# VHH binders against q9c0y8: the designs that were tried, part 35

Target 1, 316 residues: q9c0y8
Amino acid sequence: MSASHPGILHEYTERLVAFELVGKSNVTLTSNVTRSLLLFVGGLGDGLLTVPYVQELVNPLDEIGWSIVQVQTQSSYIGWGTGSLKRDDEDLHKAVDYFLHIGGADFSTRKIVLMGHSTGSQNVLYYLTQSILPNYLIAGIAQAPVSDREAAYQFNGKEKTKELVDWVKAEYLDKGLGNDVLPRSKVENFFGEVPTSANRCIDLTDVRGNDDFFSSDLSADDFAKTFGNLKEISGSTAHSQLILLMSERDEFVSPSTDKAQLLNRFRESIRPTTSNSSLSGIIPGATHNVGPKSSPEALKWLINQLITALRSFIDQ
Short names: E, the ipSAE of ESMFold2; O, the ipSAE of OpenDDE; V2, 0.75 times the mean of E and O plus 0.25 times the DockQ between their complexes.

## First folded at step 18 (VHH; framework vhh_5j56_2)

Design K6P (at its last look DockQ between E and O 0.77; V2 from the best seeds 0.00; counts 0 for: unsure alone 63.4 < 65)
Fold by OpenDDE, look of step 18:
Structure K6P (fold): chain B 316 residues (1-316), chain A 126 residues (1-126)
Amino acid sequence: as target 1 above (316 residues)
Amino acid sequence: QVQLVESGGGLVQPGGSLRLSCVASGFTFSPEYYYEIGWFRQAPGKEREGLSRISGSSGGSTSYSDSVKGRFTISRDNAKNTVYLQMNSLKPEDTAVYYCARYTVTWSGGKYYDYWGQGTQVTVSS
């Protein structure tokens, strides 16, 4: 259903925007230096307000003094096809910097939590593991962290996926053509109408590709390189929190996969252990994006979990 | 296993009407699968043109190209697993082979037409 949403459109770069959704209190990041924000990044194909539950978070978060901002990166909508986690991370850093300071705020007054949906979860984990974190980035939330590679296995078949990977490596990567866009006629069953580079194809579909964080067939050593490598907060021995929220009925996770076990494997790999939040869990009755096909209780659960998390972060 | 079969084409005079049918087999319209059915046409020497699309959901949304809007109507019968294209006020320029296709979503969120019918000839001539 089409609807209007009150908010503020921010130009956090020359060409990229983010939308701050404004709640009933009408308090904004611009008007309040002590206002903290949940910076939200979607998954593949997502843009502004394409994740159904985002708009439902606005007022609950507003009531507890948090703004929610959805960031548009170069990867938004169909841009992911030629993107990378590195590029995304650069965009997100620019966003974080912009929103830290907007309204005259700074690290002493404003806190930021990064939340990702689906492939946005790779962004979150990537952000937390690449460099020392500032003290104002206090947590990352990965909602519906799923393996794109295993999704491809499920939808297209494991063997066909491997054939794709082998083909792309031979015809593009081995020839130094990683930035070339793959012919749609050859890969549309994987990527649809989205122009997809050879590199991005490999990132998403190859074993231990750059985006391969959440696959169930990864080893403990693999998880140690990601979950086990959370960076410290600058000037402190502390680390940001990582909350993992899986969807119970995630259609992109194989029915043969024990989600609870997989989640535990992720959590057990988190280093330092103090970053492993007790708030991680499985959203009851939730489809991948906690959308209309989810149990009515799913959204409520997610909201309550987020509120609990955000309150706890400020009280620390 | 999945198949689309068009029928209902033929010769008609300008201003006439035709109803095309696209019968789907190997799958059913379900709100769970995000399938859509689209109608296309291709005239000799021209590129294939999208005409209309209907969603597989019970409240299926429809879309039309400007070239056929107001003249063509897409509908579906779930019980028969069939999508229809009612074509009214036909013009000579509507002469083409008409195709139906299934529109689906990949795991990556990208969309594409994964199955096509064989096509049915529509000729509008006096």
Scores: ipSAE 0.703, ipTM 0.914, lowest interface PAE 0.5, mean pLDDT 94
Fold by ESMFold2, look of step 18:
Structure K6P (fold): chain B 316 residues (1-316), chain A 126 residues (1-126)
Amino acid sequence: as target 1 above (316 residues)
Amino acid sequence: QVQLVESGGGLVQPGGSLRLSCVASGFTFSPEYYYEIGWFRQAPGKEREGLSRISGSSGGSTSYSDSVKGRFTISRDNAKNTVYLQMNSLKPEDTAVYYCARYTVTWSGGKYYDYWGQGTQVTVSS
């Protein structure tokens, strides 16, 4: 069904937008300098209103003085096929810089949390552990932090994925053609009709590719380089909090994967240990994007965890 | 085993009508599953041409190529796991083998046709 959603469309940099959904209070980031925000980034293929729970967060967050803002990056919709985590990170830093200042705000008066869904979770972890740009986030939230490589193994086969990786390296990367778009006929069962560069294919599907943060076969040393490397918030000795929210019935996670064990491995690797939020967990009955096929209580559980976290950030 | 089986082809005079069926097995059409069905055709020595597609929702979105818009109608019956192509005002240029194919989304969110039927012959001749 078609609907209108009240909000403000912000152009946070040249031709990139973020949509601030407005709740019942009608208070906005422009109208209130102390209002904080949850900046939301979706996964591959996502854009405005594609992740179903975002609209349901508007009023609960509004009641505690938070806006939810859906960000578009150059990777939104089909743009991801020729993108990278680094390019996404640059876009997200521009969005953070923009929202830090609108309405006369600055970091001392406005808190920003970055929340990512699916491959947006890789954006969150990259921002907090790999980015060379200054960190102004009080927290990151990763919902459905799923390995793209292991999803490819599950749906396309491990051998077929390795064969593709080897072919792309030999025919593209080793020839300096990493930015070239791969022939559709070779990759459509992985990426469909989305134009996908050789570099992007490798980032998503190779062992330790640039997106490969959440695979269950990575070592403790691998996790130490990512989860173990949370950055200080610029201008302080405090570090961002990290909250990990797996979906119990995630259709993109192999049935053989023990989600509780994997979550524990991620969490035990978080350094400093004070960044390891006790609010991390597994959303009961939730599908990948906590959609309508989820158990009725899944969304309520998610909202409760988010509200608990966001209250705690303004109480500090 | 995912299969698509076309039927309902045959010989027909110009201006006539024909109704093709695409029966699916090994999966179901429903709003719960994100599968769509498309119809294609291929005449001898020519490239395959996309004709129409119907979304996974009951009575959902349909699309048509310009070559058949207004003459062909795609529909589905979820209870019978079947998609139909009603072909009216047929012309000799519509002579081809007609295929149905399943349109799906990959783990990465990309979309493509992952299974094809064997085809049914339609011949429009005076």
Scores: ipSAE 0.483, ipTM 0.780, lowest interface PAE 1.8, mean pLDDT 91
ESMFold2 (binder alone), look of step 18: mean pLDDT 78; pTM 0.787

Design K7P (at its last look DockQ between E and O 0.73; V2 from the best seeds 0.00; counts 0 for: unsure alone 64.8 < 65)
Fold by OpenDDE, look of step 18:
Structure K7P (fold): chain B 316 residues (1-316), chain A 126 residues (1-126)
Amino acid sequence: as target 1 above (316 residues)
Amino acid sequence: QVQLVESGGGLVQPGGSLRLSCVASGFTFSEPYYYEIGWFRQAPGKEREGLSRISGSSGGSTSYSDSVKGRFTISRDNAKNTVYLQMNSLKPEDTAVYYCARYTTTWSGGKYYDYWGQGTQVTVSS
């Protein structure tokens, strides 16, 4: 259903925007230096308000003094096909910097939590593991962290996926053509109409590709390189929190996969252990994006979990 | 298992009407994904042209190309797992092979037409 949403469109770079959704209180990041924000990044194909539950978070968060901002990166909508986690991370850093200071705020007055949906979860984990974190980035939330590679296995078949990977490596990467866009006629069953570079294809579909964080067949050593490598907060021995929220009925996770066990494997790999939040869990009755086919209770659960998390962060 | 079969084509005079049918088998429009069905045509020496598309959802949205808007109507019967293209006010330039195809979403969120019918000939001539 089409609807209008009050908010403020921010140009956080020369060419990129983010939308701050404004709640009933009408308080904004611009008008309040002590206002904190949940910075939200979607997954593959997502843009502004393409994740159904985002708009439902606005007022609940507003009531507790938090704004929600959905960031548009170069990877938004169909841009992911030629993107990378590195590029995304650069965009997100620019966003974080912009929103930290907007309205005259700074690290002493404003906190930021980064939340990612689906492939946005890779962005979150990538952000938390690449560099020392500032003290104003206090947590990351990964909602519906799923393996794109295993999704491809499920949808296209494991063998066909491997054939794709082998082909792309041989015909593009080995020839130094990683930035070339793959012929649609050859890869549309994987990527549809989205122009996809050879590198991005490999990132998403190869074993231990750059985006391969959440695959169930990864080893403890693999998880140690990601979950086990959260960076410290500058000037402190503390670390940001990582909350993992899986969807119970995630259609991109194989039915043969024990989600609870997989989640535990992720959590057990988190280092330092103090970053492993007790608020991690499985959203009851939730499809991947907690959409219309989810149990009515799923959204409520997610909202309550987020509120609990955000309150706890400010009280620390 | 997935198959689309077009029917209803034929010879018609300018200004006439035809109703094409696309019968789907091996899947339903609503499950597991809300599949969309699109109609296409290809005339000799021309590129394939998208004409219309309908969603498999209960509130299924429809779309039309400018070339057929106002003359063609896409509809569906979920019980029969069939999509129809009512073609009115036909013109000689509408002469082509008409195809239906399933429009689906990949795991990556990208969309594409993954299955096509064999096509049915429509000839508009006096």
Scores: ipSAE 0.752, ipTM 0.927, lowest interface PAE 0.5, mean pLDDT 95
Fold by ESMFold2, look of step 18:
Structure K7P (fold): chain B 316 residues (1-316), chain A 126 residues (1-126)
Amino acid sequence: as target 1 above (316 residues)
Amino acid sequence: QVQLVESGGGLVQPGGSLRLSCVASGFTFSEPYYYEIGWFRQAPGKEREGLSRISGSSGGSTSYSDSVKGRFTISRDNAKNTVYLQMNSLKPEDTAVYYCARYTTTWSGGKYYDYWGQGTQVTVSS
């Protein structure tokens, strides 16, 4: 349905925006310099208002003094096809920096939680593992941290995916053409109409491609480089909390995958162990994006987990 | 197995009408699934041309290319899992093989036509 949503559009860097949805209190990040925020990044194909649960979070978060902000990156909508995890991370750092400063340079106690849906989960994990974190970035939440490579195996077949990877390496990467867009006729059953570079194809579909954080066939050593490598918060020995929320009925996860076991493998790899949140779990009855085909209780469960987490960050 | 089967083609005089059918099997394109079905045509020596598309949801959104708008009407019958193309005021340049195809979303969120029918011939000639 068409609707209007009250909020503030922030230009956080040249031509990139973030939309702060405003709840019943009418309190905003501009009107309250200490108000905290959940910064939300979607997955492949997502942009403003495309993930169906985001607008349902506005008032529950508002009731506990949190804003929700949807970030647009260069990868939003179809931009992901020629993007990279690194470029996304650069955009997200600019967004975080913007929100740290809009309340004032020297007196903000604002806390930031970075939440990602789907491939936005790779953005979260990447952000938390690269460099010492800003003082105010206290947690990451990964909703539906699913393997793109294993989704390709499920939808397109393992052998067809391997054939594509080999062809792209031979015809593009080995020739220095990694930034070239692949012919649509060769890749439409993987990426549809989205213009997709050779590098992006490999990042998503190759074993240990740059986005390949969540595949069930990765080793403990692979997970140690990501889940096991959370960085300190600047000026502290504290580390960000990491919350992992899988969808029970995720259509992009093979029916043969034991989600509880996989989640446990991710969680057991988290270092430091104090970053391994007990609020991680499997959203009962949820589809990938917790959309209308989910059981009626899935959204309530998600909201309860988020509220519990965000309240705990204020009290600490 | 997903299948689309066209029928209803044939020979017709200029100014005449034909009704094409696209029968789907192996999936449901109405509630609760939201697949779309499109009609295409290809004349000898020409590129395949998109003509019309209809959503599988109740009430179904429709769209038309400029070349057929006002003359062709797409519709569906949920009980028969069938999409129709009513073709009126036919012209010799409408002569082509007509195809239906299923429009869907990949695991990556990209959209494309993943299944095509075998086609039905329409010939408009005196």
Scores: ipSAE 0.545, ipTM 0.817, lowest interface PAE 1.4, mean pLDDT 90
ESMFold2 (binder alone), look of step 18: mean pLDDT 79; pTM 0.805

Design K8R (at its last look DockQ between E and O 0.65; V2 from the best seeds 0.00; counts 0 for: unsure alone 63.7 < 65)
Fold by OpenDDE, look of step 18:
Structure K8R (fold): chain B 316 residues (1-316), chain A 126 residues (1-126)
Amino acid sequence: as target 1 above (316 residues)
Amino acid sequence: QVQLVESGGGLVQPGGSLRLSCVASGFTFSDERYYEIGWFRQAPGKEREGLSRISGSSGGSTSYSDSVKGRFTISRDNAKNTVYLQMNSLKPEDTAVYYCARYTVTWSGGKYYDYWGQGTQVTVSS
């Protein structure tokens, strides 16, 4: 259903925007230096308000003094096909910097939590593991962290996926053509109409590709390189919190996969252990994006979990 | 396993009507991939043209190209797993082979037409 949403469109770069959704209180990041924000990044194909539950978070977060901002990166909508986690991370850093200071705020007055949906979860984990974190980035939330590679296995078949990977490596990467866009006629069953570079294809579908964080067949050593490598907060021995929220009925996770066990494997790999939040869990009755086919309780659960998390962060 | 079969084509005079059918097998519209069925046509020497599309979801959203809007109506019968294209006020320029195709979403969120029918000839001539 089409609807209008009150908010403020921010140009956080010359060419990129983010939308701050404004709640009933009408308080904004611009008008309040002590206002904190949940910076939200979607997954593959997502843009502004394409994740159904985002708009439902606005007022609940507003009531507790938090704004929600959905960031548009170069990877938004169909841009992911030629993107990378590195590029995304650069965009997100620019967004974080912009929103930290907007309205005259700074690290002493404003906190930021980064939340990712689906492939946005890779962005979150990537952000937390690449460089020392500032003290104002206090947590990352990964909602519906799923393996794109295993999703491809489910939808296209494991063998066909491997054939794709081998083909792309031989015909593009080995020839130094990683930035070339793959012929749609050859890969549309994987990527549809989205122009997809050879590199991005490999990132998403190859074993231990650059985006391969959440695959169930990864080893403890693999998880140690990601979950086990959260960076410290500058000037402190503390680390940001990582909350993992899986969807109970995630259609991109194989039915043969024990989600609870997989989640535990992720959590057990988190280093330092103090970053492993007790608020991690499985959203009851939730499809991947907690959409219309989810249990009515799923959204409520997610909202309550987020509120609990955000309150706890400010009280620390 | 998945198959689309068009029928209902034929010869009709200008101003006449035809009803095309696209029978789907091997899948149902209730699947999680939110399948859509689209109608296309291709005239000799011309590119394939998208005409209309209908969602398999509960909402049954429809879309039309400008060339057929107001004259053609797409509908579906879930019980028969069939999509129809009612074509009214037909013109000679509507002469073409008409195809139906399944529009689906990939795991990556990208969309594409993954299955096509064999086509049915529609000829509009006096």
Scores: ipSAE 0.729, ipTM 0.924, lowest interface PAE 0.5, mean pLDDT 94
Fold by ESMFold2, look of step 19:
Structure K8R (fold): chain B 316 residues (1-316), chain A 126 residues (1-126)
Amino acid sequence: as target 1 above (316 residues)
Amino acid sequence: QVQLVESGGGLVQPGGSLRLSCVASGFTFSDERYYEIGWFRQAPGKEREGLSRISGSSGGSTSYSDSVKGRFTISRDNAKNTVYLQMNSLKPEDTAVYYCARYTVTWSGGKYYDYWGQGTQVTVSS
């Protein structure tokens, strides 16, 4: 539905923006340099205002002294097709650096939590476990941490996905054409009209491709390399917390996947064990993006978990 | 199996009108899933041209190319699972095979036309 949304548009680096939604208190990240924020990154195809629950978080977070900021990266909207997790990570680090300094703030006085939806969950895990850049996040929250590869298997077929991967490797990667955009006619049933590079296709759809963090057929050794590698917060002896929130009725997860078991496998791999938040869970009745087809209690449950988590970080 | 069947083409004089129908089967156009129906045309020796698109949702929008805006109107009858293209003030330049196509979203959030009708001929001549 059409609506106006009060907020502040920040240019956090050249031509990339983040939208700070302003709650009823009218307190902003510039007006209060100790105010903390939830920085939100969406999934494939997302941009400002595309994930339906974000607007519903504004006033609940405001009531506990937190702002919510939606970040646009080079991968927002259709930009993801020629991007990578590494490029996204660089953009997100620039956004974090910007908000750490706005209005005279610094990393010691302002808490920042990165929350990702869908592929944004891969951004969170990459930031906290794979990035070569300094970590200033107190926590990461991954909502709907789903496998893109297993979604492709479910919707396009496992054998058709493997055939595409083999073809892309032979015709592009083996010929040094990894940055080339694939012919739309060959990939439109996977990626639609989004221009998609050979490298991006492989990242998303190949076994252990660069985005492949959440597939149910990965081993404990695979999870140890990611979930088992949570980074220290720079300038601190502490590590970031990790909260995993799966959607109970996620349409991009096979019905045959035991979500509770998979969540437990992720959580048991988290190192240090003190980073394994007890607030992780499965959002009851939720669809992938906790949209209108979700059970009525799903959004309330999500808000309650986020509020509980964010309150706990203020005393850190 | 998804099918789209166009009808309503034919011979018409310049300035005349035609109404094309696109009957869908194998899916419900008004379903809460993301579906749109688009109309296209292709004249011999020319590239296929997008003309208009309509969403299946109750709040859904319509869109038109500049070449047909003001002359063509897209509409739907959800009970009949049918989309229409009302073509008024027809010109010889409108002579083409007209297609309807289903627009949908993939698991990755990308959108594309996944099914096409076989087409119906429209000829504008005396």
Scores: ipSAE 0.570, ipTM 0.812, lowest interface PAE 1.3, mean pLDDT 92
ESMFold2, look of step 18: ipSAE 0.566; ipTM 0.803
ESMFold2 (binder alone), look of step 18: mean pLDDT 78; pTM 0.789
ESMFold2 (binder alone), look of step 19: mean pLDDT 78; pTM 0.793
OpenDDE, look of step 19: ipSAE 0.728; ipTM 0.923

Design K9W (at its last look DockQ between E and O 0.73; V2 from the best seeds 0.00; counts 0 for: unsure alone 64.6 < 65)
Fold by ESMFold2, look of step 18:
Structure K9W (fold): chain B 316 residues (1-316), chain A 126 residues (1-126)
Amino acid sequence: as target 1 above (316 residues)
Amino acid sequence: QVQLVESGGGLVQPGGSLRLSCVASGFTFSDEYWYEIGWFRQAPGKEREGLSRISGSSGGSTSYSDSVKGRFTISRDNAKNTVYLQMNSLKPEDTAVYYCARYTVTWSGGKYYDYWGQGTQVTVSS
């Protein structure tokens, strides 16, 4: 089963692309200098057209004057195994810079929102807290901000995950081999056939590894270093908004985790407090990627939250 | 627990046919589009060879290695949670232990074969 999707493929840097999905209006980022965009980054294993709700956002966003653009990074598909959040962030800055200038963009009116799904949520939080923010980037949206480490604990066992971490540190990191790809036979139950570096393994699975933003056992001090450190938008005293959207039936979150409590802990840590969007919430009936096993109302709820948020960003 | 059990092996004359069965338990083959079942074989002193794979999804695809394409057919019966390998025009070179294995996705999105059957012997008398 195949399908065609109308859109524009942008090469935003050499050999990396972003796909602008075109809605019924046929208005594009090149045809309208004031048109705003939601730049979407998927999670581990994702690439163009892999997150099912993205295609469903095209026309609702188009109706309010927004484009949705799916970005490919070096980490898309299986590239994440030898990557890092820092490398992803560098790719995303190049994409944002490209869209800031395309079509003779009107810097006073075109806005950019960065949205991430799953580990794309780590990309969003990293972007907003670790980088200099461009004038156009006014918000981040994190859908399914899930702990990779706690997913590993749930699916592979906490003790087996700790054993892997210890082994990788001893046999690779302590020997200066952090960039080396781990033997598949040792790690395939964690990462499958994806070539995975020692550094990437540690980033994802170690306590306070570089990707470890969303684990439920992190302290308020841990969250202060991330959620509590949103940067100013360049050339202003304003800060980006942060919207957090958890999936109610997320299969990668332990059933014992109180999602409402965890969401509240994330939100209470957001600084400045004016960046803590009231549109954050738990998507009713949603699976991790809001896919076909979600309740019918899940997608409608997600669309409503996104439309409400995006509409609010362009009227100021 | 997840188990895969092969059956249907045995002794056959060259040019003959066999049908192998791979019965799955501990999961439903058609529940997730990520599950695939693959058939492999290993002859003494040889590397394990992938033969065929079938998706569990409703519109699932099949694939075959060049060594068996046109002679072997993979199929499934979702009601019995079973995958079959129909082997026709058998040759002495097909003599091996035949395994089925489950191909799946991890929490990280990576894919691999996570469970293997114990194997069934196929012998094609020369």
Scores: ipSAE 0.549, ipTM 0.804, lowest interface PAE 1.5, mean pLDDT 90
Fold by OpenDDE, look of step 18:
Structure K9W (fold): chain B 316 residues (1-316), chain A 126 residues (1-126)
Amino acid sequence: as target 1 above (316 residues)
Amino acid sequence: QVQLVESGGGLVQPGGSLRLSCVASGFTFSDEYWYEIGWFRQAPGKEREGLSRISGSSGGSTSYSDSVKGRFTISRDNAKNTVYLQMNSLKPEDTAVYYCARYTVTWSGGKYYDYWGQGTQVTVSS
């Protein structure tokens, strides 16, 4: 159902925007230098308010002095088809920089937590592992981290996925045509109407592709390269926190997969160990996006976990 | 296993009405995945045209092309796993083969029509 949401649209680049949802207090990042923010990035296909629980976070976070900002990147909506984690990361860095300073704030007054949904979780982990982090980026939250590759296995079949990968490699990548968009007629069963580049196809569907962070068949060594490689905070021996929140009824995770075990494998791989948050867990009764088919308590659980996390970060 | 079968086509005079049916089998219209059923038509020498679409699992949202809006109505019967297209005030230019198709979502969030019916002929002529 259609609804209106109060907020502020920010141009954090010349061509990209982010929406700050304003809560009941009417306090904004512009009006308060001490206001911190949860910077939210969706998954494949997501744009503004396409993740159902985001709007439900506004007032609870507002009450504890946090704004929630949903960022649009070049990958938003159908843009992911020609994107990459690297490109996303560049956009997110621009967003973080913009929101750090608006209203006259700086690293001494404002903190930022990056939260990702679904493929946004790859963005979060990528952000935390590529470069030394500033002291104002204090945590990353990955909600519903799932393997796109294994999702493809589940939806399209493992063998068909491999055939796709092999075909794309042979016909595009091996010929230096990685930036070409694949014919829709050949790949629409994987990507629908979304124009998808050869490179992006491989990123998402190949074993140990660039986006292959959360697959259950990855080795400990694979996890060490991602979870095990969180970067330090500049000027400190400290590291940002990583919170992993899986959905109990995630429809993109195979029913044969033990989610608790998988989560534990992720957590055990986190380095340094101090970045492994005790707040990681499984959202009870939650579908992938904690949507309408989730149990009534799922959203409440998520909200409470976020509040607990955000409070703890400020008190440190 | 998935199949869509159209019926209800025929010859009708201008201003007349027809009701097309699309019976789905091999899946439940209101399953967890956000299935939609769309109606299309293709006239001789013309490109396929989307006419209407109805959601299966949510509030039953509908959409119509401008060419049929106000004249055609899409509806569904979940018990029969059938989607209907009520066509009123038919015109000669409505003459075409009419198709129904399943609109589905991929794991990546992209959507596409993955199954099509065989089509049913509708002829509007005096």
Scores: ipSAE 0.726, ipTM 0.922, lowest interface PAE 0.5, mean pLDDT 94
ESMFold2 (binder alone), look of step 18: mean pLDDT 79; pTM 0.797

